# Ledger of designs, part 41: miniprotein binders against a2bj90

Target 1, 235 residues: a2bj90
Amino acid sequence: MSRSARRKTSALNTVLRVVEVFASIQGEGPFTGTYSVFVRLAGCNLRCPFCDTRYAWSLEAGKPLGVEELVEEIARYEPSLVVITGGEPLLQRHPLNSLVEGLESLGLRVQLETNGILPAPARDEQLWRVYHVVSPKDVPVRVPGAKLHPSWVDYARATGRAWFKFLVANEQHVREVAEYVAKLGIPRSRVYIMPLTPEKLDMKELLELHSRIASLAVKWRLNFSPRLHLLVQLP
Short names: E, the ipSAE of ESMFold2; O, the ipSAE of OpenDDE; V2, 0.75 times the mean of E and O plus 0.25 times the DockQ between their complexes.

## First folded at step 5 (miniprotein)

Design jd3 (at its last look DockQ between E and O 0.45; V2 from the best seeds 0.00; counts 0 for: pae E 3.1 > 1.5)
Fold by OpenDDE base, look of step 5:
Structure jd3 (fold): chain B 235 residues (1-235), chain A 88 residues (1-88)
Amino acid sequence: as target 1 above (235 residues)
Amino acid sequence: SDEFKKRFEEVVRKMEELIRRYEETGDEKYLEEALRLAEEAVRLARESGDPELISYALNLLSIALLLQGDFEEADRVLEEAMKIWEEH
């Protein structure tokens, strides 16, 4: 191995491209209501038309941060959960494993948010140990090129540490989700439906949308994810 | 054909294995080979004429490009995947 290859490997392992770090309440999925530090990573392999974090699509929108420095920054907030999100966090898988190791060494709980296109963690990865909320983009609102990687179903079965969160706008979308998860053998207890929120909804429209989708969740016997942060006007 | 599908799935599987090796080792040779396999996946997908398969293969290529740090090319590839999907 050349001296150049060793230097590139060490830098790739210890630096994340980070858009933002902030404290808030987890507004979505199984950890809704949890005081959390959010780490938004840069770079995404999707161009979702409904993305609310388009500023994270570029890798250049992220600042290079050392894993150790980032662990120290996160720890100062005394979070009940660390939420790693972004564009697609698993595009930075290697330094992300190092981040998870650092956070877990402090006894911090970690949740990853992913689009589920990249393979699930292997047993030898630090990411294997954390919680995952997978947001498939192939159903019901199909983003071109999006396909749920089969390994996420296997990971969910093996660990019980994965949930699947689907964006829905109507009852047809909820039906498609129900059929999709049944076909894949995903337990309904691991499935969340969440309102697909267009840009520029007022608070009344947002509440009405939440009410409709929550009622559909009950009818279809699925879990409901709010967008709690939008309802309570937090980041 | 079932044979075509099997060939495509094998290319994807090999690409994913090379990405994993790159992530574990940081050896750029694995990423270069993964990129080559992504290009092969796109070629095969184009030969099928299936818009879904083409968009999926282009997404795979975008992943390899993003891992290489070629954001501009990755963005062009993702725009192409969107265009192909809208036309069909």
Scores: ipSAE 0.842, ipTM 0.935, lowest interface PAE 0.5, mean pLDDT 93
Fold by ESMFold2, look of step 5:
Structure jd3 (fold): chain B 235 residues (1-235), chain A 88 residues (1-88)
Amino acid sequence: as target 1 above (235 residues)
Amino acid sequence: SDEFKKRFEEVVRKMEELIRRYEETGDEKYLEEALRLAEEAVRLARESGDPELISYALNLLSIALLLQGDFEEADRVLEEAMKIWEEH
């Protein structure tokens, strides 16, 4: 049997552990503003102190859903974009590739959000063809255990389908990001800086933080990512 | 020391290769060996005394445990990583 056929017959599960599926606006990164269906997968290989989605950390927080059923549920929303997020979606890599195959067979555009610790897609994976927003957590926020896998830079160069998004609170953080991406050879056109939002900001504070970080993005010639869903009070 | 870092890196490379083989073949022997190497990576990281290496090694172990389907142990390992980091 071929390697592909062996993988299909390896008794690997086509079930995903899913925390939630919902429609909203993509609020971050290069697809900001797009009508999207979010699929939040359970499980994360990090415990970031600033995480907004702590309820997705445990793999047992997810309900098991068959890939075919999930594709049909997503399709009923008629999304312009399917955002696969989590936790860390690449922890469920095998059934995730099956989900992507199903979504692409319906012509649906897919974006994956990842912390980049697990390797970038191989050429023979369905994930090779989708868009990726990679959010490294080692700089500037220095989350323990977070190390960007080098394959993401190679993948971005080979495909043009990856962008890198960094949480920042101030100009020193932006300087650290600039140094980091220069060292790794990541072009500025692929880099987004995004506000690191403290818990319990009111709208005025949130807008002021966005303005401050956006001004730094212009100064440093980097792309700016809002947290648009917070500004417009959507999930 | 640099010696521990060199050994650690080699163990991690082999573990990642075995995970790829497991994904390609479905043969559990590759996953079993990857788990043993992930545990060795944790031992090496602890010997180095470097909390960042320890947390990274525990992250890698959690990935192997997830592939095996041991979700409860994967969660416990990640909580350990946070507690070690918080102490330093």
Scores: ipSAE 0.401, ipTM 0.737, lowest interface PAE 3.1, mean pLDDT 87
ESMFold2 (binder alone), look of step 5: mean pLDDT 84; pTM 0.810

Design jd4 (at its last look DockQ between E and O 0.60; V2 from the best seeds 0.00; counts 0 for: pae E 1.7 > 1.5)
Fold by OpenDDE base, look of step 5:
Structure jd4 (fold): chain B 235 residues (1-235), chain A 88 residues (1-88)
Amino acid sequence: as target 1 above (235 residues)
Amino acid sequence: SDEFKKRFEEVVRKMLELIRRYEETGDEKYLEEALRLAEEAVRLARESGDPELISYALNLLSIVLLLKGDWEEADRVLEEAWKIWEEH
């Protein structure tokens, strides 16, 4: 290995492109209500029409931050959970493993949010130890090019540290999710349905949508994820 | 065909393995080889005429381009994936 390759490797391993770091309540999935620090990473391999974080699609929107500095920044908030999100966090997998190692060394719990297109963590990755909320974009609302990598099903079965969160607008979408997870052998206890929220809903419409989707979750025997942060007007 | 599907899946598997090796080693040769395989996956997908497969292969290509820092080309590739999906 040339001296140049080793210098590039060391820089790639220690720097993340970060859009924002903030403290809030986890509004979604299995950790809903948890006081959390959110780390929004830059860059995404999708262009979802319903994305609420379009500003994170470009890698250029992210500031380069050192892993050590970022661990110290996160630790100052005394979080009950660190949520790593963004565009697609696994586009920065290598420095993300270093971030996870640093956070776990402080006894912090970590949750990753991913679109599930990239492979699940391997046993030799630090990411293997954390919690994952996978948000497939192939069902029920199809985003072009989105396909769940099969290794996420295997990871969920092997570790019990993965959940699958699906955006739904109606009962047909809930049916498609139920069929999809049954076909893949994903246990219903690991499946969340969440309201697909258009940007222009008022609070009344938002509550009515939540009520409808929650009722469908009960009917179809799936878990419900709110958009709690929208309901309580937090980031 | 089943043979075509197996060939495509093998190209994708090798590409993703090369991305992993790049992530582990930082050796750009793995990323260059992953790019070649992503382009081959797109070629194979185009030969099939399946818009779902083409859009998926283009998405895989976009991942490699993003890892390379070729952000503008990644955006163009993702726009192409959308056009193909909307036209079919």
Scores: ipSAE 0.851, ipTM 0.941, lowest interface PAE 0.5, mean pLDDT 93
Fold by ESMFold2, look of step 5:
Structure jd4 (fold): chain B 235 residues (1-235), chain A 88 residues (1-88)
Amino acid sequence: as target 1 above (235 residues)
Amino acid sequence: SDEFKKRFEEVVRKMLELIRRYEETGDEKYLEEALRLAEEAVRLARESGDPELISYALNLLSIVLLLKGDWEEADRVLEEAWKIWEEH
């Protein structure tokens, strides 16, 4: 098989490189509190210093799993939500669309987490129909090379199925987020601010940070996202 | 300059379109041309002297390298982006 033919076969293959599949609670964003199955895909195009899942950066960290097998495994958990995360899931876009098709055929609700550097779904992708939580990494903590692709704003406006989540530590960060989303035309109703926890805080410190950021969310009329899984000590 | 930014954005737009064509067809000719454009984007960014633009171009190049299966080179490119960031 030629290298071109192998690449075509790989690009059309129904196999994903998966780091882990596990049940927990969605602790962040619009679906906070939902019993979820997390599917962590391998590979990332960023090296964020605050990343909680550095072990997913390398594609070598993932095991190849067939999409049909993965759908069956996910279904056995009886989830209320399937969260596809990673690394950066859109690096495995073609087989990811196949996974979404299988999950939706079973009536399972799907949410994707992405850094938003690769473009939003097109209308002809299965990903068009799922929910997306987009976490731009160029504001307020500037990660080298991170830049939100403008199609995510168009997608959010066209579908109502994308939200934008930002890690913040203080009011200056919130001001920067507010300026950023205003410039891009992202409505406040689609914006979440979430506590930046780059180190393990004790429970009291974590609660204090949540309180401060929640107060800022109210002041700036933005949505607040907890890191609920940290508060309740779930993965 | 403003001229570099306009050329840079056009190169990036074409590169991302080629990536989409690669995803649709599996035809590596699109990925090969995307790589050429990603390398051109890096060259333009370096001519600009803007460390943010250089870091962005390097991250775009890493995406193409990851898709091509050149994981080790993608890692080196991402490390370079961080070195530039640390100097900024």
Scores: ipSAE 0.612, ipTM 0.851, lowest interface PAE 1.7, mean pLDDT 88
ESMFold2 (binder alone), look of step 5: mean pLDDT 86; pTM 0.835

Design jd5 (at its last look DockQ between E and O 0.79; V2 from the best seeds 0.68)
Fold by ESMFold2, look of step 5:
Structure jd5 (fold): chain B 235 residues (1-235), chain A 88 residues (1-88)
Amino acid sequence: as target 1 above (235 residues)
Amino acid sequence: SDEFKKRFEEVVRKMEELIRRYEETGDEKYLEEALRLAEEAVRLARESGDPDLISYAWNLLSIVLFLQGRFEEADRVLEEAWKIYEEH
């Protein structure tokens, strides 16, 4: 290991490129309704056409922020949950583990949102102990380059700390999700289907879409995820 | 066909281990070799003719470029791959 390599490792451990930090309600997945602080990290390894956070795609969209400073900022909100999202947060894996360490030292509960292309946490990572909502983009929406890393299924079985959330627009999509999770051995108790919402729905259309997808969730015996923050008009 | 797939999986596994070594040590030599493997994965995927495999290999290349701090190159790879994929 050279001194240059040590200096780069130190920089990786102490700085995150952060797009925004804000308080709101977790609107999706198993922790829906929880008072949360969101930390949106810059950079994404996908270009989903339905992405509602395209401003986070480039790593240059994020400002460098020290991990210690970020922990203090988050703590001032007194969150019930810290949601680490992005882009794709695992592109900044090493300083992210440092952030998680700092948040855990204050007793804060952490959830990660990821597209699941990069591997699940190893046992010796701080990320091993946090909750994960994994949103594969290879089924049913088939985003180019997307592929769920198989370690996420192993991680979910070993720890019980991962759930899988899928965007669906119709029953054919739900059928595809059901086949996919059965093939991978993902139990339906860990599976959420969520409405694929166009950016410009009015409230009536949004409610109707939620009703249709929720009905399909019941029919197919899968969990339903709303986009609650959209329904209650929070950021 | 199965021989190329076995080679592709082998290349990807080695690339992932090199990325892990980089994360543990901060030594850029591991990323340099990971880049070579990501480029090999792209070549293997193109030989297969499978658009899904090709786009996955491009994604892996973009990840290595991101880790090297080559952010605009990584963005271009992703945008280019999406455009070419749509034409298939």
Scores: ipSAE 0.650, ipTM 0.865, lowest interface PAE 1.5, mean pLDDT 88
Fold by OpenDDE base, look of step 5:
Structure jd5 (fold): chain B 235 residues (1-235), chain A 88 residues (1-88)
Amino acid sequence: as target 1 above (235 residues)
Amino acid sequence: SDEFKKRFEEVVRKMEELIRRYEETGDEKYLEEALRLAEEAVRLARESGDPDLISYAWNLLSIVLFLQGRFEEADRVLEEAWKIYEEH
């Protein structure tokens, strides 16, 4: 290995491209209501038309941050949970494993948000130990190029540390989710449906949409994820 | 065909294994090999005529380009994947 290759490998392993770090309440999925630090990573392999974080699509939208500096920044908030999100966090898998190691060494709980296109963590990765909320983009609203990687089903079964969160707008979408998870052998206890929110809903329309989708969750025996941060006007 | 599907899945599996080896070693040769396999996946997908498979193969190519630091090329590939899907 040339001296140049070793220098590139060391920098790639210790630096993340980060859009923002902020404290808020986890508004979505199994950890809803948890005081959390959000780490939004830059870069995404999708261009979802309903994405609320389009500013994170480009890797250039992120600043390079060292893993150690980022661990120290996160720790200052005294979070009950660290939520790693972004565009697609697993595009930065290698330095992300180093981040997870640093956070776990401080006794911090970590949750990853992912689109589920990239492979699930292997047993030798630090990412194997954390919680994952997988948000498939192939069902019910199809995003071009999206396909759930089958290893996420196996990871969920092996570890019990994965949940699947689906965006839904109506009962047909909920039906498609129910059929899809049944076909994949995903237990309903691991499935969340969440309102697909158009960009221009007022608070009344947002509440009505939540009510409709929550009622469908009960009818179809699925878990409901709110968009709590939108309801309480937090980041 | 079932044979086509198996061939495509094997190309993807090999590509993912090369990406994993890159993540473990930082050796750019694994990404160069993964790029060739992603391009093969795109060729195979085009031969199928399946818009979904084509868009998926283009997404795989974009991931490899992203890992190479070729971000503008990755973005162009993602835009092409969308056009292919909208035309069908």
Scores: ipSAE 0.628, ipTM 0.860, lowest interface PAE 0.8, mean pLDDT 92
ESMFold2 (binder alone), look of step 5: mean pLDDT 82; pTM 0.775

Design jd6 (at its last look DockQ between E and O 0.58; V2 from the best seeds 0.00; counts 0 for: pae E 2.6 > 1.5)
Fold by ESMFold2, look of step 5:
Structure jd6 (fold): chain B 235 residues (1-235), chain A 88 residues (1-88)
Amino acid sequence: as target 1 above (235 residues)
Amino acid sequence: SDEFKKRFEEVVRKMLELIRRYEETGDEKYLEEALRLAEEAVRLARESGDPELISEALNLLSIVLLLQGDFEEADRVLEEAWKIWEEH
């Protein structure tokens, strides 16, 4: 396919560029512990230094899969939750709405993970009805150009289906998150702080970091998210 | 100045609306106009000299480039945003 035709096909049709599909446990955020199927979509508009899925940055890293075929593949796992992640899934918004429609027609619960730079779902999108975990990348570790679109706060208020998750390493980071969410009017009940885990952390260090961040969550009256999959050594 | 920021915000707002129309219709004219506005946003940001505005504009340009399938240029633009940010 020509470069132009490939772009057109990717943007217009019910085909998603998918890096991987696999079953595991949701290890982060409000649905921690849930038996899940993960759908990792290709393409990202950020190059975060702490990204652990760099292999998903390019849209060319994904294989084109038809939405109907993907729905059938996901359903065979019999998941309790379908987690759509990536890259940045909202770069493939049109076919993503088709995927969500197919999954919801089977009664499957869906959660999206996003960096929140592209706008929140409109009322006429299938994505309006799914759960979202939004991870802003302009606090506390600032990534160039990573500005949260204000519609996510409005969406969270209107629907109750969005939460905001922040990677933190220490109390100064938590203070910065607290100031940020207060400025934006994000209620504490919608905020998760999660350990910023460096590479090659042994289990003792990982547990100590979790304990420290969880204690800070209690102190600052914020929700705590583990990185459970790291603690139990799952993908 | 306040004038630069207002103009920048208006350009960005129109660009994001065009991206939405492209996503809804598949009509390439909206994406082509979004590219023009993204490039204008970068010019305005560079004229301001504000590294935060420049990195924001470059990120927005990268979104349009990614939607067009120009992955090499999108990667270059994102790398530039990092270098400008780290410099300041």
Scores: ipSAE 0.471, ipTM 0.784, lowest interface PAE 2.6, mean pLDDT 87
Fold by OpenDDE base, look of step 5:
Structure jd6 (fold): chain B 235 residues (1-235), chain A 88 residues (1-88)
Amino acid sequence: as target 1 above (235 residues)
Amino acid sequence: SDEFKKRFEEVVRKMLELIRRYEETGDEKYLEEALRLAEEAVRLARESGDPELISEALNLLSIVLLLQGDFEEADRVLEEAWKIWEEH
């Protein structure tokens, strides 16, 4: 191994490209209402037209941060949960495993948010131990090139630490989600539907949309995810 | 054909395994080989004429390019995936 290869390997293992770190309330999924530190990683393999974090699509939009420094920064907030999000966090899988190890050593709970295109964690990864909210982009709104990697279904079954969150705008979308999860053998108890908000809605329109989608969740016997941070005007 | 799909899925599987080995070792040879397999997946997908497979293969190529730090090329590849999807 050349001296150059060893230097690149060391830097790849210990540095994350981070867009932002902030404390807020988890607004979405199974941990809604939890006081959380959000770590938004840079870089995404998707260009979703409804993405609210388009500024995170480029890896260059992230600042390089050391894992140890980032663990110390996160710990100062005394979070009830650390949420790793971004573009696609699993594009930085190696240093992300090191981050998770550091956070778990402090007794911090970690949730990952992923588009589910990259493979689920293996048993030898630190990521195996954390919670995952997978947001497929193949159903009901099809993003080009998006396909849920089948290993996420197996991971969910093996660990009980994964949930699937789907963006929906109407009853047809909810039907498609119900059919999709049934076909994959995903238990309905692990499925969340969330309002798709492609544009900035006013608060009245946002509440009306939440009400409609929540009613559909009950009708279709699925879990509902709010976009709570939008409703309470938090980051 | 079922045989084509099986061949494509095997190329994708090998590519993802090489990405994993790259992540574990930091050895750029695995990423170079993953790139070659991603390009092969795109070639195979184009030969099929299936816009879904082409978009999937282009997305996989974009992942390898992003891991290399080839951000501009990754963006071009993702734009092509969108164009193909909108035209079909």
Scores: ipSAE 0.692, ipTM 0.890, lowest interface PAE 0.7, mean pLDDT 92
ESMFold2 (binder alone), look of step 5: mean pLDDT 85; pTM 0.826

Design je1 (at its last look DockQ between E and O 0.60; V2 from the best seeds 0.00; counts 0 for: pae O 8.9 > 1.5)
Fold by OpenDDE base, look of step 5:
Structure je1 (fold): chain B 235 residues (1-235), chain A 95 residues (1-95)
Amino acid sequence: as target 1 above (235 residues)
Amino acid sequence: SDEFKKRFEEVVRKMEELIRRYEETGDEKYLEEALRLAEEAVRLARESGDPELISYALNLLSIALFLWYELTGDPEYLEEADRVLEEAWKIWEEH
């Protein structure tokens, strides 16, 4: 490999396209209530109609940030968890592995949010060591081109560091999730259902929706994820 | 036909511009017109008989319907968006 090719590969592994970095409470999934720094990466391989972060769909929506600078920025918040989210973080897999290495070297815990379309981490990736919340987009609401990559089921079984979070609006959606995870052999203990929320719900309607979906979670013996950040009016 | 393709692309372009204006202004009239154009895109796609265009137009309609759910909180728009996405998915899997 020429010196030029090595320089291009090194630069590609050290720069992320970042939309925003902020501190808040993790509102969703197994780490709900954790003081977290959120890193929203730019670029997505989907165009979900229900996406609340459409501004992150283009890679050009993000600013180029060095991994070292980003690790230093995150560390200043003294987070209990670093949440890597965005459009689809795994579109930036190479520099993302470098970011994880930097964060783990400081003893920081890392959680990735992913749509599960791209392959799960391999054993030689730094991403293998972190927590993953996979949000499939093929069930119950079917986004065209979305398909859960089978390797996420294997990763969940091998590591115990993956959970699956599904957006649901009604009991039919919860049924479809229950059937889907049963078919894939995903343990129910690793499955979360979360309310699909419109933006214009008032606080009363939001609480009523949470109550309804939580009751369905109990009925169907699934875990419930709130949208806690919406309930407490945090980012 | 080339004329059909141009007409379809123009409907889609107008719909996307109206969604952008809705997101910038919050004025429901832009979303109402975007929904109407998405329904027109589906009609045009069905007239073509092209499975890829039908699936694409149905996806656009699902976006417009979901934005109406986001605006109104009416579950009927969400149920219709899900039905439309299910049809788009079946068409995509079969071709």
Scores: ipSAE 0.011, ipTM 0.261, lowest interface PAE 8.9, mean pLDDT 89
Fold by ESMFold2, look of step 5:
Structure je1 (fold): chain B 235 residues (1-235), chain A 95 residues (1-95)
Amino acid sequence: as target 1 above (235 residues)
Amino acid sequence: SDEFKKRFEEVVRKMEELIRRYEETGDEKYLEEALRLAEEAVRLARESGDPELISYALNLLSIALFLWYELTGDPEYLEEADRVLEEAWKIWEEH
């Protein structure tokens, strides 16, 4: 490794700004259906119009929690998966690595959700060993400030622990995603398309959109991600 | 230049506070005023000629328009939100 070793702070004294911790089902991506504990970290480097967690945009929304305390709280849920989300969790990279270290010491499986703007984990980070679902916001609906850091594709190839998830509303969006992932060399087996769901859809409309996007996934030979938690009304 | 940027930041700060209050209370008057301030922020940003300010202001306007679409169901607001966001992206991408 060429990176200089960093002096580690005790995981017991590292602090994260946390909006909420709750149990639910992972509703999206490759771990859909898994009993999970969600850890929503404060702060985001994007302002997406369709964001359903705007309350996590501000760092002020989070309360400081010590990593040891947080690990103990998570463990009490007895999760099958710990999902670290936000905002954008990588804005708190250093204490996040400490959290991952604590969770891994208990044998807990960890997944990170990220918009992919900040770089993928380095080999010397605890985050290197966890699973990642990367949701770029520069295709098909383009949010200013969004640009997928190229290290995520390199990381996915090196480790096999990253998947790429794209919000789509129609076939033109799917075409744009297909062109984007082909250009970047992301294999189809790592790509999920997921319904872009405006907040006001009733259940019939939500199911119709799911059906339409799933049919497009089959047509374009891409993986389909539901938004299962919306269908079953879980947080 | 710096004075326009300072005025712009004040308008944006007020607009974002109103969106937060709308999300907390559901009172649509906050969203109405937020939309007005977002439009003013775009006007100020364009007068400044600063691409960073213009892109940011247009992004904020798209958010206010999308929220208004969610509230009213009027597809014209969604279409405008999409157009505004596209412009914001084009400006950001160039810089």
Scores: ipSAE 0.166, ipTM 0.605, lowest interface PAE 4.0, mean pLDDT 87
ESMFold2 (binder alone), look of step 5: mean pLDDT 85; pTM 0.832

